# Designs tried in a protein design chat: VH-VL binders against Protein ImuA (imuA). Part 11

Target 1, 244 residues: Protein ImuA (imuA), of Caulobacter vibrioides (b8h429)
Amino acid sequence: MEAGTRTPTPVLSFGEPSIDGCFPGGGLPLGGWHEVTGAGLEDETGAAPAAFVTQLIRGLTDRKGGAVVWVARRADLFAPGLLGLGFPAARLIQVRARDEAETLSLLEDALSTQGVAAAVAEAEAPDLTAGRRLQLACEKRGGFGVVLHRRPYGGRAGGKPRLVSGSASFSRWRIAPAPSGPPPDDIGLGPPRWRVELERCRGGRPGGWILQAQEAGHGPHPFRLVSQLADHDVAAAEAGRRFG

## First folded at step 21 (VH-VL; from o3 with heavy chain Q105H)

Design t4
Fold by ESMFold2, fold request of step 22:
Structure t4 (fold): chain C 244 residues (1-244), chain A 122 residues (1-122), chain B 111 residues (1-111)
Amino acid sequence: as target 1 above (244 residues)
Amino acid sequence: EVQLVQSGAEVKKPGESLKISCKGSGYSFTRYWIGWVRQMPGKGLEWMGIIYPGDSDTRYSPSFQGQVTISADKSISTAYLQWSSLKASDTAMYYCAREAYDFWHGYPFDSWGQGTLVTVSS
Amino acid sequence: QSVLTQPPSVSGAPGQRVTISCTGSSSNIGSGYDVHWYQQLPGTAPKLLIYGNSNRPSGVPDRFSGSKSGTSASLAITGLQSEDEADYYCQSYDSSLSGYVFGGGTKLTVL
């Protein structure tokens, strides 16, 4: 380490060129915040977006100690998914906020805190002012932030359907469940799968995939690639816009 | 070169106020957390708190919450540690230290001031 | 009564290896928080010696090394020299206290 030189924030690599190649740094950057939205009503997507975020965070917390802060307004916090990743109970801090403003304020505070490795808030989409404050908070510590779009009383995740968010986030993701396949040696349910769309990333390109969970401690990356959904990387267009 | 220069030694009486300073140079003062560390005579190091001078976000050790005030003046690249009413038990060496901007390696204190000796007697 | 426990003193002859322990708990080292080590020579400010458990800043000889396992960390000094005589502190973060914590310090004496 050198005086006057800041250590660069690392990236989270998916270990798959078709995914990592979407990002200018070769992976999902830390020191910023990201948006995750379900691809429909909460009834239709269930816990898939929260489970995706949980699995994504494992890619960081397997290598970095510290607390994971999860802020929500509803009584049904998604903490059990984080414990299923093998986090010690002392690493998870669950916070229930009273309203949207407090939710975002708690996320901002968590991202500024030296003992926090990652922070997630279940919120509607932040406006540009709130998004800038989140970015500044991430820059204080170089940490990892996620806004999981969710209405306080259910309904469509992340507010209006097919929302094209105007936010200061680095990346925006749309998540739906995908059918799991039984593995040859397992007659039960296979690992969870998601249909994952990268709608936008700063300085990069959109993409779409079917990803499968890699269990905690079973590999260096949180996901395995099952298939790529689109082969239109010649044009600068989001995968979601192709159907518009 | 990163440098933290602290104000000179202080001799005070119980009940007096005091504000000691730590001037940073050779780096972007507003982009790094700066902390205060106490060392009582013959004792070890104790973390007191930190401040982010860019927006004055301040965090205290539970042992020092309400006992001292940490502040900064970013226009002159200076952090402060302040007591409203000194006690004899405040006699100690006080260091300022800068956090490295290193999320991955846990933000070590990579630069330290020379220390300010505060003596409170009588 | 520091949160991180270090032996009050250790000693060794020139050329020998010494180890300084730093014992924490599940709320600090056991939660995966990094451990840093500082050297304080007599009459001087502390100086960063090891960071992120095992990394050396520029100018620190490779005979200083750090490691972490479970709830404990260790600083090892090989090829002990008289100039190594100092106080050594470990430091980490504690979730229960919501803040940084230092070990009580270890005085190293070179015989």
Scores: ipSAE 0.708, ipTM 0.854, lowest interface PAE 1.2, mean pLDDT 84
Fold by ESMFold2, last read:
Structure t4 (fold): chain C 244 residues (1-244), chain A 122 residues (1-122), chain B 111 residues (1-111)
Amino acid sequence: as target 1 above (244 residues)
Amino acid sequence: EVQLVQSGAEVKKPGESLKISCKGSGYSFTRYWIGWVRQMPGKGLEWMGIIYPGDSDTRYSPSFQGQVTISADKSISTAYLQWSSLKASDTAMYYCAREAYDFWHGYPFDSWGQGTLVTVSS
Amino acid sequence: QSVLTQPPSVSGAPGQRVTISCTGSSSNIGSGYDVHWYQQLPGTAPKLLIYGNSNRPSGVPDRFSGSKSGTSASLAITGLQSEDEADYYCQSYDSSLSGYVFGGGTKLTVL
């Protein structure tokens, strides 16, 4: 540890050059917050984005002690326990918030707490002011923040919901399910897979991939790369998701 | 070079108030947590609390909550530890310490002040 | 009374190896929180010796090493020298107290 200077912000490496190369620091930065959204309205209410966030956080918590705080308003979707990805329940702190403002406030407090390695909040869309507060909270500890975009059940009610316009988040991801991988013993379901699109990354470039969950057993990275998507295919899939 | 320079030794009587200081230099004062640690005569180290001077976010050990006030004045890069009414049992060495900004390695206290001896006697 | 338990003292002859234990619980070391070690020479402020369980700051000799397993941590000092005579403290985070905790300290005597 060097005198007088702040340690550079660490990154969470995916271990794959085609992914890590999208980020100016060679990986997904800690000390900031990131946005995760489902690829379409059906995916936004499904389990795939929450499962992706759970797996992403495990890549961090397999290497770093401390609590993971998960804030949600609804008790009926607790992603780490429901998805069976081996996330250690003893380190998980589940917090139920009463409304959107409290959800974001609890996320901010968790990110500034020394015993918290990562925090996730299921929220609709932080505005620019809330996003700046989240960024400042992440900077106090260098930890990892995620806003998982969630919408209540209901009709489409006209056009698409307002997208987060926050330049304060470091990255924005769009997630859809993909067919599961081969089962390890030819019986049962194989590991989960996702179609993963990095829509925006500060100072970096977008990308798209099919990723598979890596099991918790001492592997340093949360995902295995199955395939890389072409830029055309990424843009076309996003356009197809936006029916409104 | 990172330095934490504390105010000088204090000799006080029970019931008196006291505010001791810790001035940080050689780094961005508002971007690092500063903690206070007590060491009673012949005893070990006890964490009292910590403050983030950038916004005054302050956390106390349960043993010291309500017993002391931790504060900071970021305009002069100084953190404070304060008692409103000293007791003889407050006789101790008090250290300030800066938390390293090191998420991966658990935020060790990487720089310490020289200590302020507080003696409270009748 | 400390949350982390250390032996009150240990001793060794010059050149020998000594270890200092730091025993915690499921709310601190057992939850994966990092352990740091501090050396306090007589009449001086504590100094960071080991951080993040096993890492040495610049200037700390490699004869100091740390490890962590389960709910406990250990500091090992090899090639013991008279200058190593000091108090040694472990430190971690405790989730039930929502704060940092120190061990009670271990006085190392070089015989």
Scores: ipSAE 0.687, ipTM 0.836, lowest interface PAE 1.2, mean pLDDT 85
Fold by OpenDDE, fold request of step 22:
Structure t4 (fold): chain C 244 residues (1-244), chain A 122 residues (1-122), chain B 111 residues (1-111)
Amino acid sequence: as target 1 above (244 residues)
Amino acid sequence: EVQLVQSGAEVKKPGESLKISCKGSGYSFTRYWIGWVRQMPGKGLEWMGIIYPGDSDTRYSPSFQGQVTISADKSISTAYLQWSSLKASDTAMYYCAREAYDFWHGYPFDSWGQGTLVTVSS
Amino acid sequence: QSVLTQPPSVSGAPGQRVTISCTGSSSNIGSGYDVHWYQQLPGTAPKLLIYGNSNRPSGVPDRFSGSKSGTSASLAITGLQSEDEADYYCQSYDSSLSGYVFGGGTKLTVL
């Protein structure tokens, strides 16, 4: 440790140059907060994005001790399927929030709390002020935060989450489910796959991939690259969202 | 160079109030947590609490919650530990310490004040 | 009583290797929380000796090393010197107490 200075912002590597190369630091910055949203109906259900976030956090918690705080207004996402990803349930602290404001407040508190390795909050859309507060909270202890965007109950189907442009988040991801491959033992479902789009990366570049969950103990990274999406596919998806 | 300089030794009577100080220099005072640690005579170290001077976010050990007040004045890079009513059992050395940051390696106290001896006797 | 358990004292002759254990539980070291070590020379404030289980700050000799396994951590000192006579404390975080915890301290005597 160097006296008087903080270590450069650490990163979580995906172990894939095509992904890590999108980030200026060679991986997902950990001294800040990130946004994850679902594609289409996943904006409401949040199943695929939540699974992605869970897997991401598992990768982090495999290397770092501490609790994971998950703040949500709903208790519908931690089904046995999510636990099947190998997340250490004993390290998970689930916190119920009454409303959006409390959700964000609890996230801020978690990020600044001792013994917390990561904090996740299911929220609608933090505004600029909230985003700044989250960043400040992260900076207090170099915390890692994720805002999982979820539409409230009864929201208009297909409505774009009001993602605030220019938020203080380090990155924004869009997650969709992808067809799973065959299981290694030909029994049941293979490990989950996601269509992953990095829509925004501070100081970096966007990208798109098909990622598969890496099973616990099968490697140092939480994801395996299945395929890389063509730039035109990513652009087309973005264009479609703009006109939709 | 990072330095934490604490106020001088205190001799008090039971029931008296006391506020001791810890002044930081050589670093951004508002960006690091400052913890307080008690060491009773001939005993070990006890974490009391911690404060983030940037916004005065304060966390206490459960055993010290309500027993002391931790505060900070960022304008003069100073953290404080205070008692409203001292007890003989408060006799101890009190250290302030800067909490370092390393995401992968935790949050050790990397810089310590010289300590403030507080003696409470009738 | 301290949450983390250390032997009250250890001793060794100059040049020898000594180890100081720090035993925790599932709510602290066993939960993966990092262990830090501090050296406190007589009449002085504690000094950070090891951080993050096995890392040495600048200025700390390589004869000091730390390790962690399961619910326990260990500080090893090789080539023991007279100047190493001090109290040593391990420190971690305990989830059940929601706070930092120290070991009871170990007095190292150099014979």
Scores: ipSAE 0.850, ipTM 0.926, lowest interface PAE 0.6, mean pLDDT 91

